# VHH binders against Putative NADH dehydrogenase/NAD(P)H nitroreductase: the designs that were tried, part 7

Target 1, 191 residues: Putative NADH dehydrogenase/NAD(P)H nitroreductase, of Methanothermobacter thermautotrophicus (o26223)
Amino acid sequence: MKLLWTSQHIKVTVHIDGKVSKMDVLEAIKTRRSIRKYQDREVPEELIDKILDAAMCGPSAVDERPWHFIVVRNREMLEKIPEVHPYGAMVKDAPVAIIVCCDSSLEKIPGFWVQDCSIASQNILLAAHSLGLGAVWTGVYPLEDRVEGIRRLFSIPEHVIPFSVIPLGYPAENPGTRDLFDPDRIHLEKW
Key: E = the ipSAE of ESMFold2; O = the ipSAE of OpenDDE; V2 = 0.75 times the mean of E and O plus 0.25 times the DockQ between their complexes.

## First folded at step 17 (VHH; framework vhh_vobarilizumab_d1)

Design q1 (from p2 with T28K S105Y D109L; at its last look DockQ between E and O 0.05; V2 from the best seeds 0.00; counts 0 for: pae E 11.0 > 2, placed apart)
Fold by OpenDDE, look of step 17:
Structure q1 (fold): chain B 191 residues (1-191), chain A 124 residues (1-124)
Amino acid sequence: as target 1 above (191 residues)
Amino acid sequence: EVQLVESGGGLVQPGGSLRLSCAASGFKFSWYAMAWYRQAPGKGRELVAGIYSGGRTYYADSVKGRFTISRDNAKNTLYLQMNSLRPEDTAVYYCARFTWTTSKYGETLTFDYWGQGTLVTVSS
């Protein structure tokens, strides 16, 4: 991809609220889509910080907060991720990816870390969307080959479990909206 | 406060080499695209080389194959290795921080901060 550098000497201040889509929480949830195509445009630091802040605001079992996050911007590393993640092809096209991990040493109750990291991952997706970015959840755990592949690639210690890889970027596609409401999945008082 | 401080300029003979450094402070250096510009006497500033936060690089045609832009995020430092220098490379070289902006040409990188510059003189 050709880099679009300018010779213009214009001072441009990046504002946190610059191209942020202001939407309420219900709108964010309802309109979020998986985005797998990205612009050749970097994601500002401020947006990643906000996303990570959101990722850490979710509940966790017994407040164990077992999550860790690897922020990947290095082009070489991004390009290697698809080699160990067969459904992660879009990662190589993203300007940044977040790898959500669990530190098992922080786990207080076995097994709930999956829920904890899922909540964190979803918060990343929602936050990204609300900020005008596109993202997609690529599952790593519980597939052993993916777990081990990501582990080796990023030298993740044995007690830390990679859970998801989430590429992010400014969207280069618009999949539209979906109506996913299904009243047949709602049961009152009992099944 | 954002600061960019260039160093490494000086007098060099044609065919010689110099390495410029730009010390960055006041911001998370690793998250920003950076670039080198130069301004020759009587000419406007021109882009020499750029580097994304992820490490992808861009070079002006005039310096391609001779100059190398790199960064050390641990040291918050941007570099420009200049080899096979020519008299026409004589200029004040500036370090710049970049951000994305929208123009009539689409999404492009533009600078928001500059250093004071360092003079490079190539002369026999």
Scores: ipSAE 0.023, ipTM 0.512, lowest interface PAE 3.7, mean pLDDT 88
Fold by ESMFold2, look of step 17:
Structure q1 (fold): chain B 191 residues (1-191), chain A 124 residues (1-124)
Amino acid sequence: as target 1 above (191 residues)
Amino acid sequence: EVQLVESGGGLVQPGGSLRLSCAASGFKFSWYAMAWYRQAPGKGRELVAGIYSGGRTYYADSVKGRFTISRDNAKNTLYLQMNSLRPEDTAVYYCARFTWTTSKYGETLTFDYWGQGTLVTVSS
């Protein structure tokens, strides 16, 4: 690996020539940022498969695994998402999006599907980041207009609840990292 | 306030050994990847070795097999064991905290904190 120095100040950035390296899980969690600008570059199907495999590795309430995923690559469909999802404008510029859904017929404990699908959604973000992709979680549930808009657009059955829309692609921006640890938020034994 | 304090540098004969230490404070040390870099007289800075929070290591080709990076999370301390030292290893060695970041060039290493350095001189 060849490293290039780009700065001698607070941050020094080095480039890893063209190879994806394995990323430590704590590093992935710390360095993942919401990415809303994407290169005009196709995301290989292999990477989407790895991301969805990771999504399904999450824990769920009583192992109910209520999640379903819609992979959207069709340009016309991606361009329609912002019509029903006001904070989803970047989706039209992404090469692919994943819609995380709950199949309510798979619920074993009512209402925990929100936690289950949140875990799957976060795993998608982390897996994408570890593979050199950028992504962002755009909320659908519990906003009724967004839920119904996405359901109509993708012909989602009434017993299936769209939870989130996650556009992803090779990043075209670099927001950097944050040091967000706040020890004042940690309470030992009680508040 | 994040602080990184290097120590253990000195004068050593070629073929000798030194162990550098970096005392970390002001952050959860076990959560972060750490690295050593060096700057030789009249030259730019080089990344020498890195260690992720989970223990995976990286070494520059020039030091692989001779240097060992390690960490003690209980003591918030980063180490660099340097064996078989050569005159070209003469440099100021810096301890740094780093992260992987997304960039327009793909994955990059970003160093956001570093120490004042410790001098290693290898001469006969």
Scores: ipSAE 0.000, ipTM 0.195, lowest interface PAE 11.0, mean pLDDT 83
ESMFold2 (binder alone), look of step 17: mean pLDDT 80; pTM 0.788

Design q2 (at its last look DockQ between E and O 0.01; V2 from the best seeds 0.00; counts 0 for: pae O 10.6 > 2, grease 26 > 24.2, placed apart)
Fold by ESMFold2, look of step 17:
Structure q2 (fold): chain B 191 residues (1-191), chain A 123 residues (1-123)
Amino acid sequence: as target 1 above (191 residues)
Amino acid sequence: EVQLVESGGGLVQPGGSLRLSCAASGFRFSWYAMAWYRQAPGKGRELVAGIYSGGSTYYADSVKGRFTISRDNAKNTLYLQMNSLRPEDTAVYYCARFTWGSPYGETLTFDYWGQGTLVTVSS
């Protein structure tokens, strides 16, 4: 509460005029926030394509690339997700969600798929942010009830593991700035 | 504590030049996009120019070709070189730190902390 009275937020509308540069990667990383409120506005397929392209650019253990993605736009299906994912309530309000999955038959090094799908999930968040969208990662794996609920809802086969559900949309909130750098977390040469 | 301190304003004739500076402290300056905005008497705030942490820039149409935004990350300083000044450039100029948004989105959001620096363009 202290920080609210030491800063002022200015909302500036910048219209695309064909000469605007894209956000650089460090800006995207530092300014991305979890967004749980979305405008009543559709997300074009072209933006989803860019986001999924970015998701697949991440590194993976021995280049195993175990990820698969389910794009959910159907309103009825989006509204059912909170029934099996209790902390995914905002998904019903999103115009689209991406479910990040692991195909275990693609695993080359057992157990590293969690890191691989985490990287893909974070790339989705960053790409969405860079494109003017807001998103939030809602956890599915390793919570067994959530995994099975999502698997059942979307007819996901047993060898495919739903990892995360990421609702996306044009944001209807602005959580503000955080400065999270902590030099005490940096250790030179050893702990 | 975040601080942004603007300086370099003054009275200048039409066609003249000024260079504004913004001294930053209390945060990792090189990690953030920065911007200049201005407010003329009786008007709302207008975004003038911005610069991403990686150096890419953008400008309002009204200043394009006349103003240049730059930054010196080693000195934690943001600059605005203003050339070919016009009476409509008269305003208080503020520097601001980017919070979030995207050029493809509806809104870019900035924070400011300073008093601004007055630029008056008059004969």
Scores: ipSAE 0.006, ipTM 0.273, lowest interface PAE 9.8, mean pLDDT 84
Fold by OpenDDE, look of step 17:
Structure q2 (fold): chain B 191 residues (1-191), chain A 123 residues (1-123)
Amino acid sequence: as target 1 above (191 residues)
Amino acid sequence: EVQLVESGGGLVQPGGSLRLSCAASGFRFSWYAMAWYRQAPGKGRELVAGIYSGGSTYYADSVKGRFTISRDNAKNTLYLQMNSLRPEDTAVYYCARFTWGSPYGETLTFDYWGQGTLVTVSS
């Protein structure tokens, strides 16, 4: 069975066997939305692999690549995430979630790991969207209660910092497109 | 509440050694780069040493080879081992939590620091 995902401008075809028709990168960026409702349908491993590959293709400070990824499919664990993440309610409804983490021991420059993991997280979102999936970035870092909650739940070592939880699934909503271009935010040569 | 409390300062003779400690609380210590800086009388604050969350270190040229910065994340404690102390090392030493800024050079941005501990090197 083929799943068709249609955006306003681009049609993406997702196959059950993991074969996909990818959208243009600019279209992916422009049409991506946070998706918080998912179909009762499993995400093929092949798609997760592609997403993770994309996640690790982003730049990092001095190429430190501090990121780690926990792929969560266990229903019990998914259902527990909202208990420690009050704004992660949708995670329990997702067939899979990716937890992006930083291994602090890999840090070469102070503080840039946040940017590195952000890039990885955004790549996950864009890749998911381009593959016909929906995802949402639920922030963990820098809120200590969420960080510690996720840490305890998944037995994450002290030197590893959970950064984000990203549930993924076939979308069961279509928020539509939005125009976020704001010329007032563009400054030429000087502020 | 974020707190940093320095200790270990005192009077020492030239060539002597001191070990400073900074007890951190109120935040996830292991997440943050930490630093020691000092201020001598009549002088501005200067960075002495920094240690990243990953353990990488930075030293001012004036203290390289003599000072060692380290951290114990389990104890939420920052250390500064100072050897071969010189009169010019006399200052109030502060521990600080790094926030954001250029990792290159001697200028770092801190959002919290302690009250300081006085180190006096005199014969």
Scores: ipSAE 0.000, ipTM 0.240, lowest interface PAE 10.6, mean pLDDT 87
ESMFold2 (binder alone), look of step 17: mean pLDDT 80; pTM 0.804

## First folded at step 18 (VHH; framework vhh_vobarilizumab_d1)

Design r1 (at its last look DockQ between E and O 0.01; V2 from the best seeds 0.00; counts 0 for: pae E 19.2 > 2, unsure alone 64.7 < 65, placed apart)
Fold by OpenDDE, look of step 18:
Structure r1 (fold): chain B 191 residues (1-191), chain A 126 residues (1-126)
Amino acid sequence: as target 1 above (191 residues)
Amino acid sequence: EVQLVESGGGLVQPGGSLRLSCAASGFTFSWYAMAWYRQAPGKGRELVAGIYSGGRTYYADSVKGRFTISRDNAKNTLYLQMNSLRPEDTAVYYCARFTWTDKSGEDTFPSEYDYWGQGTLVTVSS
């Protein structure tokens, strides 16, 4: 086995068949951090495909699967996103961003699309991390100015709601890990 | 399936010129950094030139001012214009899809996401 190290010192094991082993799910969840600095390195299409596959594997209300994904690699468009998303400054420095959207016409039960798209967004973050990439969830919905800004920028139809913008790339920072376990937030049988 | 097919190699005299082409298929060409590598007999593979998706270029010191890398995204084709060729430029030239990093500038280590053509031989001799 060949060992590769990412800039975050994540041990990646390359199997004999040339496939890179993924970290286990608990490790991915516990060690994931928001990454806002990226290397000047392009993300392989194969990794994007894996991430999008993961994004579509989450549960949804009554299996409605209302999500759509816009994959943005065009530099000009990436640079325009911060103009309509003030807290998305890092997007201009990312090699790629995924915009998660909801098609309201696919909703079976009104309102659950927020949960569905949240699950999809989180799966994108976890998948990216497990693959040695860094990403951050920048919220679009429910802020009307951001929703409308992204809608106009990408010509998104009225029945489709932009939910999140997720820049990703090879990480150029290592914020470390945190222990966020709080037993005081756990209640047994009753509050 | 990712495919890279080099062409344009051959025999040329010192001081001559040659243009290499690489036909790419099986992936979104415009999304990737591309590069030319070369391997001379008895030597390791070395980066010759690279080009980002946005058009920014890198050249090895040994070829600066003589070689020009370019791309035509509409044709899915990478080019290497080689001028003022020298005997020391004799090598097998490889086209590569490369997840190029600006920081390393010389990432010559292959990964599972790097793809290579079969190469084309360039011989510079009198």
Scores: ipSAE 0.377, ipTM 0.744, lowest interface PAE 1.7, mean pLDDT 89
Fold by ESMFold2, look of step 18:
Structure r1 (fold): chain B 191 residues (1-191), chain A 126 residues (1-126)
Amino acid sequence: as target 1 above (191 residues)
Amino acid sequence: EVQLVESGGGLVQPGGSLRLSCAASGFTFSWYAMAWYRQAPGKGRELVAGIYSGGRTYYADSVKGRFTISRDNAKNTLYLQMNSLRPEDTAVYYCARFTWTDKSGEDTFPSEYDYWGQGTLVTVSS
């Protein structure tokens, strides 16, 4: 790239190591919406790497970090997901999906892997949003037919539990923001 | 206030057994996962075993098959049965209430903010 200089303007290129997010964390939380319509536009591998890095930054019970992620870009595979996940129809239209899984052999505190994988899943949604992408969490666990279907489709071993499927892409819709604060849900000192 | 009181430690020869108890008060015991941690001289605290409120258990690899964690919700008491003790099991053993908190600007793990007892010393020596 060549910079053009005029008598009216001075242009400076600033290089920053890695991609920098501009979005405040509270803004990201408040403005993130489930996005089910995506542009016909590829998501760069770099952005997927950043999203998965963020997913792995979440806390976990006793630092057990039981999560594994399957990145799916293959059109044939994406098109098969709705056959075993009836509420995942938008997945076939997404350029990429992330399957969040629990490796039960990494579980240190029984039963907390659900919370652990939920945290990783939410971080995927927030990171995608902060990078200008849209995503939606589609539930797999604890629905037995969905768990079995996804496990079979992706050759997931018995000790690994598919938890969620998260399609993502550049959004082709804007649902707007919501005001969901409800003071009646707040209890001081006791119920 | 939350109180956890460990007991049952002592001096034991290698291959011996001990049973640790933790009396809990000041909270609804049956709602919380509980754990045993230990701290050997000059080392940090490490998880030994945990038990979910519903009774499922977890063990560190170093104690699996030798130690058994259990709880009695009616007596608000957590237990650790320690068999086939080895010199490397020598440590102060702590009862801990498992909890998770997420403070703004911090990555929080349950072991950093768990309520702890005073500890009970286990010494495994000839």
Scores: ipSAE 0.000, ipTM 0.097, lowest interface PAE 19.2, mean pLDDT 82
ESMFold2 (binder alone), look of step 18: mean pLDDT 78; pTM 0.785

Design r2 (at its last look DockQ between E and O 0.04; V2 from the best seeds 0.00; counts 0 for: pae E 17.1 > 2, placed apart)
Fold by OpenDDE, look of step 18:
Structure r2 (fold): chain B 191 residues (1-191), chain A 127 residues (1-127)
Amino acid sequence: as target 1 above (191 residues)
Amino acid sequence: EVQLVESGGGLVQPGGSLRLSCAASGFTFSWYAMAWYRQAPGKGRELVAGIYSGGRTYYADSVKGRFTISRDNAKNTLYLQMNSLRPEDTAVYYCARFTWTDKSGEDYTLPSEYDYWGQGTLVTVSS
């Protein structure tokens, strides 16, 4: 294995065949952080494809799979997102963003689409992290102003609900790891 | 699958001109920085010229004023116009894809597995 370092001293393990080694699932979950600063580097389409593949592998209620994804690379559009999403300021600095949406016409059981799209969004974050990228989940739903803002900006039809905006890129920060385990939140058999 | 196919190489006399082309496929061409490298016999591979997605260009000192890199995004093609060719320009010329942006500086090294090379085209400058 060959070790590569990014400009931010992020350790990347590369196999002898030149492929980047993916971290194991537990490592990805435990070490993932929200990343809001990005390198001046484009994200390869190959990585986007892998991330979207992962996003579609999550479970959904009765296998309804109601999710759609808008991949945004256009600089002008990326710069407009913060205008309708006040807490999405970092999107303008990202090389790419994924907007996760729900097609309500695909719902088999009402209301579970929130869980479905949450799972898809989390898989995007984990996949990005495992691939050496940084990302952050910026919530759109259920805030009406953000939902309508994103809808209008991207001409999203009425039956489709924008759920999250996820900017991603090569990380330009290292927040470090956190120990979030809290045994007081674990209850055995009863509360 | 990402493919880069160089063409236009050949034999030319000193002072002559040649235009190289690189046909790109398997990716959204307009999103990527592109570059030309060359490798002369017995020498290392060196950057010749680069062009970012936004159109900013970079040239090695040895080719500045003689070579012009350009791109046609509608045709998914990278070009290298070579004028006033010299014997020392003799090399295999390679087309390469980069993920760097206009803000990335002038480092056109390929440190990532997601950067790609063509197979190269031979340019020979000789009397």
Scores: ipSAE 0.536, ipTM 0.811, lowest interface PAE 1.2, mean pLDDT 90
Fold by ESMFold2, look of step 18:
Formats: structure tokens, C-alpha cells, sequence
Structure r2 (fold): chain B 191 residues (1-191), chain A 127 residues (1-127)
């Protein structure tokens, strides 16, 4: 039930009260896990739009907003990603992936684009989780072979730097939550 | 409180034009797909046009080339430009917001789910 499910083929308009669920921000942050197994179920374009909207809400150095996003749904392209990005093997099994890129021509302060794109990448993970999707951040930058491999595969210009590849889909696994709080990492007033 | 308020309906002659507006409040408008539906007397509601949060559009076959859906995220407003109007376009037109969540305990789904509707605006194409 793909594009037709979201199309105009409606026999009768029926309004049935369904359950609507919203995830609290702290819950989302604490319960998000890397998901590497996905259902055979398409992710609606609307959800991808919401995720990318959230990605662009992140702060950036001097509001430079250097990020660009490539949305990959083409099966053949998804299957080629592991050939240049071995730690992204699960990407071929995902219905969609988002490639987070930096356009270096948008940099206002050299070098802070890494922080900016990291923020956008984490927002993608949190937004996906809040929408009932699972995702995982697979690192591309700063590994030069991965950067160049992804750049070639997607015809990315030389001044644009692929930062991360984030496959996502409805989860087919549940790793559970973890308690990672470590008071020894907190320093009051001084180191 | 989510509110969708349609306006711009009225009486027009065949071949005329109208522009419908839907003022949205109580939610982050840019996050949601929106649609226009219509209901002619004695018939069920039918989809007219929809627009995704990212701007992609879709249309019923009966209105392609004559109607244009658009949105202004800065004004929280959905529009429907209706040109070359026909008597068959006479209906109450409704603004709708698409839900982004599946039903809990999913045992079936409707072909589409919209969780908020306006009260409608009447369009009459005389003669």
C-alpha cells in the first residue's frame, strides 16, 4: 500500500477516533537506540520531510547552516553504498537513507561545520525515533576513502563534503534502553 | 487547540475562478501534509488536492490542470486556486490535516487518515 494509499482513491470518508501518541523530548533522548534492522515497509515522504525539518532546526556556528541532505530511496543506489562504505552494510536493507553533507561555500567560520552537521545528524536520529522509526548514524567524514567513495557514487561536488549516511525505516529489532549516566564525567567549577 | 478555518467560497459563473484559503492555528503548520476535500450534495467527501509538508502536490483527476494547491508556511495558510470552474465543482470544500502516526494496535488502516477538518466553505457554480 504505497503511493495509492496516500492518493485520491477514497470510497467513503470515515472519521474513526484512533490513538495518537507523542514522545516527550527527554524520553526520546534517553530511549533512542541505533537500529540496523528494518521492516519491509515504506517510509512515507511526509515523515522524511518532518525529519529534515527537524534536522535544520539545530544551532550552527554563527547561524551558518552549512548542511545539505540527499534522500536516497533508489534500491540500486542503496545497495551500492556498502561497496564504498563498509560499515554501512545495513543501508542496503533500509527503505531510505539520508546523506548529511556540508557545503563548504556556506562556512562562515572555518572548521565548525563538523559540529553543525553532527547536530543535524543527531536531530535526524531523534526525530526519526519520535516518529516510530529506527535509524543509525554511520560515519563517513573524516575517513577519506569513505568521503570520496560517497562523493563519487552520488556525484557530489568537490566543495561539498559528505558527513554521514543515516539509513532509516520501521524497526525490526528492539535493543532496549541503557543507563549510561556516569557522575565521574561531571566536574563542578573546575576540572 | 487545533483550528482550520476555510474561507473564499461563494457564487461564481461557469468558467470563473475562486481562491480558497485555510487559516491554520494551534500546531506547527510546516510539519504537516494538508489537503482539500469536497462534498457535493448527497455525495461523500472526495479528495480534491493535497500538498506534502515538503511541497509536493497531488490532484484528483477531475481537477488536474484547473486547480492549484499551495501553502504559505510563514502565514500558516493553505490555498486552493480554482480556475475554469464547472457546475460539477459545486460543493462544500474542506481543509484537512494529515496525521503522521499509524493507529495504535494496528489491525487495519483506512486508505487515508486526516485527524482535523475545518467546517467548510461553500462553492456554488451556477447554471
Amino acid sequence: as target 1 above (191 residues)
Amino acid sequence: EVQLVESGGGLVQPGGSLRLSCAASGFTFSWYAMAWYRQAPGKGRELVAGIYSGGRTYYADSVKGRFTISRDNAKNTLYLQMNSLRPEDTAVYYCARFTWTDKSGEDYTLPSEYDYWGQGTLVTVSS
Scores: ipSAE 0.000, ipTM 0.143, lowest interface PAE 17.1, mean pLDDT 82
ESMFold2 (binder alone), look of step 18: mean pLDDT 80; pTM 0.807

## First folded at step 20 (VHH; framework vhh_vobarilizumab_d1)

Design s1 (from r2 with S53R R56S S112D E113S; at its last look DockQ between E and O 0.03; V2 from the best seeds 0.00; counts 0 for: pae E 20.7 > 2, unsure alone 61.8 < 65, placed apart)
Fold by OpenDDE, look of step 20:
Structure s1 (fold): chain B 191 residues (1-191), chain A 127 residues (1-127)
Amino acid sequence: as target 1 above (191 residues)
Amino acid sequence: EVQLVESGGGLVQPGGSLRLSCAASGFTFSWYAMAWYRQAPGKGRELVAGIYRGGSTYYADSVKGRFTISRDNAKNTLYLQMNSLRPEDTAVYYCARFTWTDKSGEDYTLPDSYDYWGQGTLVTVSS
């Protein structure tokens, strides 16, 4: 007996051993898409742990590793995020979101924390994708209204800067693949 | 830790009724489709009934009109009401949490479409 789920849902392919197929790094990078629709399905804590582990494996300026992560599963809080993040509507539909923050007290070189947190955020996206999840990077910093909104909502200390909100879930959409390679953006030796 | 614990099995006469329960823990029960499987002696495991998150149900042809699958999300419990039981219903009944294996659909008869199983409860229908 085959039951059809709504065509709107992309299902995670699971191997016979019950393990989610993992992608190689290039495949993950090339096939990753922003996912804004999620299945009505829980994300296992194990996957979140793996994602966060990946998030912390990225390089940072002089190894400052300024990042902190707020893992949000509370439905009420998830539903409130869109109130302070105009482009975060999908967060309310996600089973979980990760808020990437910078603890400025950990910053060793001013300004590089943006790069550090970006790397962490991208690693979250890639790890999620490789694990069969969908995610999207919703920018918080440097928009003051979003920064302060998220800060207030989650009682984030003043020295900690919310950087991004990344909802995660099993994907319920398939945006398809993109060819983003542009040889015109490649300059050899000089501009 | 995810756990599924079946109960309610036993010996019944043909035409009798049983109600199986599956107590779920370690996960948000309401977020998952659930199913009942059964395995008769010497036979493979087969789908009996399934229930979606929203409460929509499906049944194997062999049990349609006799069995009813339901869920109580507040109690994290899956149920199988079995009426008009037949000797051929004799089997170990398993509760299973569903997962997806295909983007275009799911074959609910495949064991790998489920990521967690209970230990099973024996139902014996005999005179």
Scores: ipSAE 0.000, ipTM 0.251, lowest interface PAE 13.9, mean pLDDT 87
Fold by ESMFold2, look of step 20:
Structure s1 (fold): chain B 191 residues (1-191), chain A 127 residues (1-127)
Amino acid sequence: as target 1 above (191 residues)
Amino acid sequence: EVQLVESGGGLVQPGGSLRLSCAASGFTFSWYAMAWYRQAPGKGRELVAGIYRGGSTYYADSVKGRFTISRDNAKNTLYLQMNSLRPEDTAVYYCARFTWTDKSGEDYTLPDSYDYWGQGTLVTVSS
């Protein structure tokens, strides 16, 4: 065993009466990977509810909470997303996708909604991972063609801005853990 | 009963090539993601390459550009084409089936979980 292993935790999921032991938060952050292949298996509504609850727990600028979420399970609609989102091809294979949107009428401080919706999107990814699901963030904003394509497809009103499309499902791939720590990116006291 | 049987290992010179095969039986092969692992003398098992049911592949950095994983769903066979072999590729190579199947209603097996392994085939790369 290397010295690095003395400071790390690896949590193994154990079967106990249909319940799953919770994952350590640092382990979840370090082991979450973008997942683009999914089992042909439904995601229970209860898990989507837990994921969206987690999404709404994020901080927001002056507590403005500008986010809205569209849950897409309809097969026909999921299959249409790649027509307006060229890097969203895996969405057609997902059992469900979540569209993270900003309602600009809820903004209290201009321009911070991007950070707010990014926080909510990352919470979706982490919560999905902790529940044994895989997900990937596919970017919509700020690419105007994608924003308008998604808005048109889902009848999203003009004052609402689609930010991201997050397909999710039980994973059918295992890309493994990455070692991404880079001390050269750390600057003490100043640049 | 699930079986995975590796073959095609042997002695090869550096720079040479080998093709490993894994014959699968006892399950619907086309429904599962599959992988190759290896275990060098005195080392633990490490991932070499994987292939998903939809055909997407992934590789360890040490083998990228030299090894190719593939599958033939009609023959229930997983392959590893190994080119430009090096002495550090010397290992027992194992075929493994990933499990993402919910066995208890809410179970999800994290990426390190495998439910079936082959017996292994030895690859030796030396002059």
Scores: ipSAE 0.000, ipTM 0.094, lowest interface PAE 20.7, mean pLDDT 82
ESMFold2 (binder alone), look of step 20: mean pLDDT 78; pTM 0.792

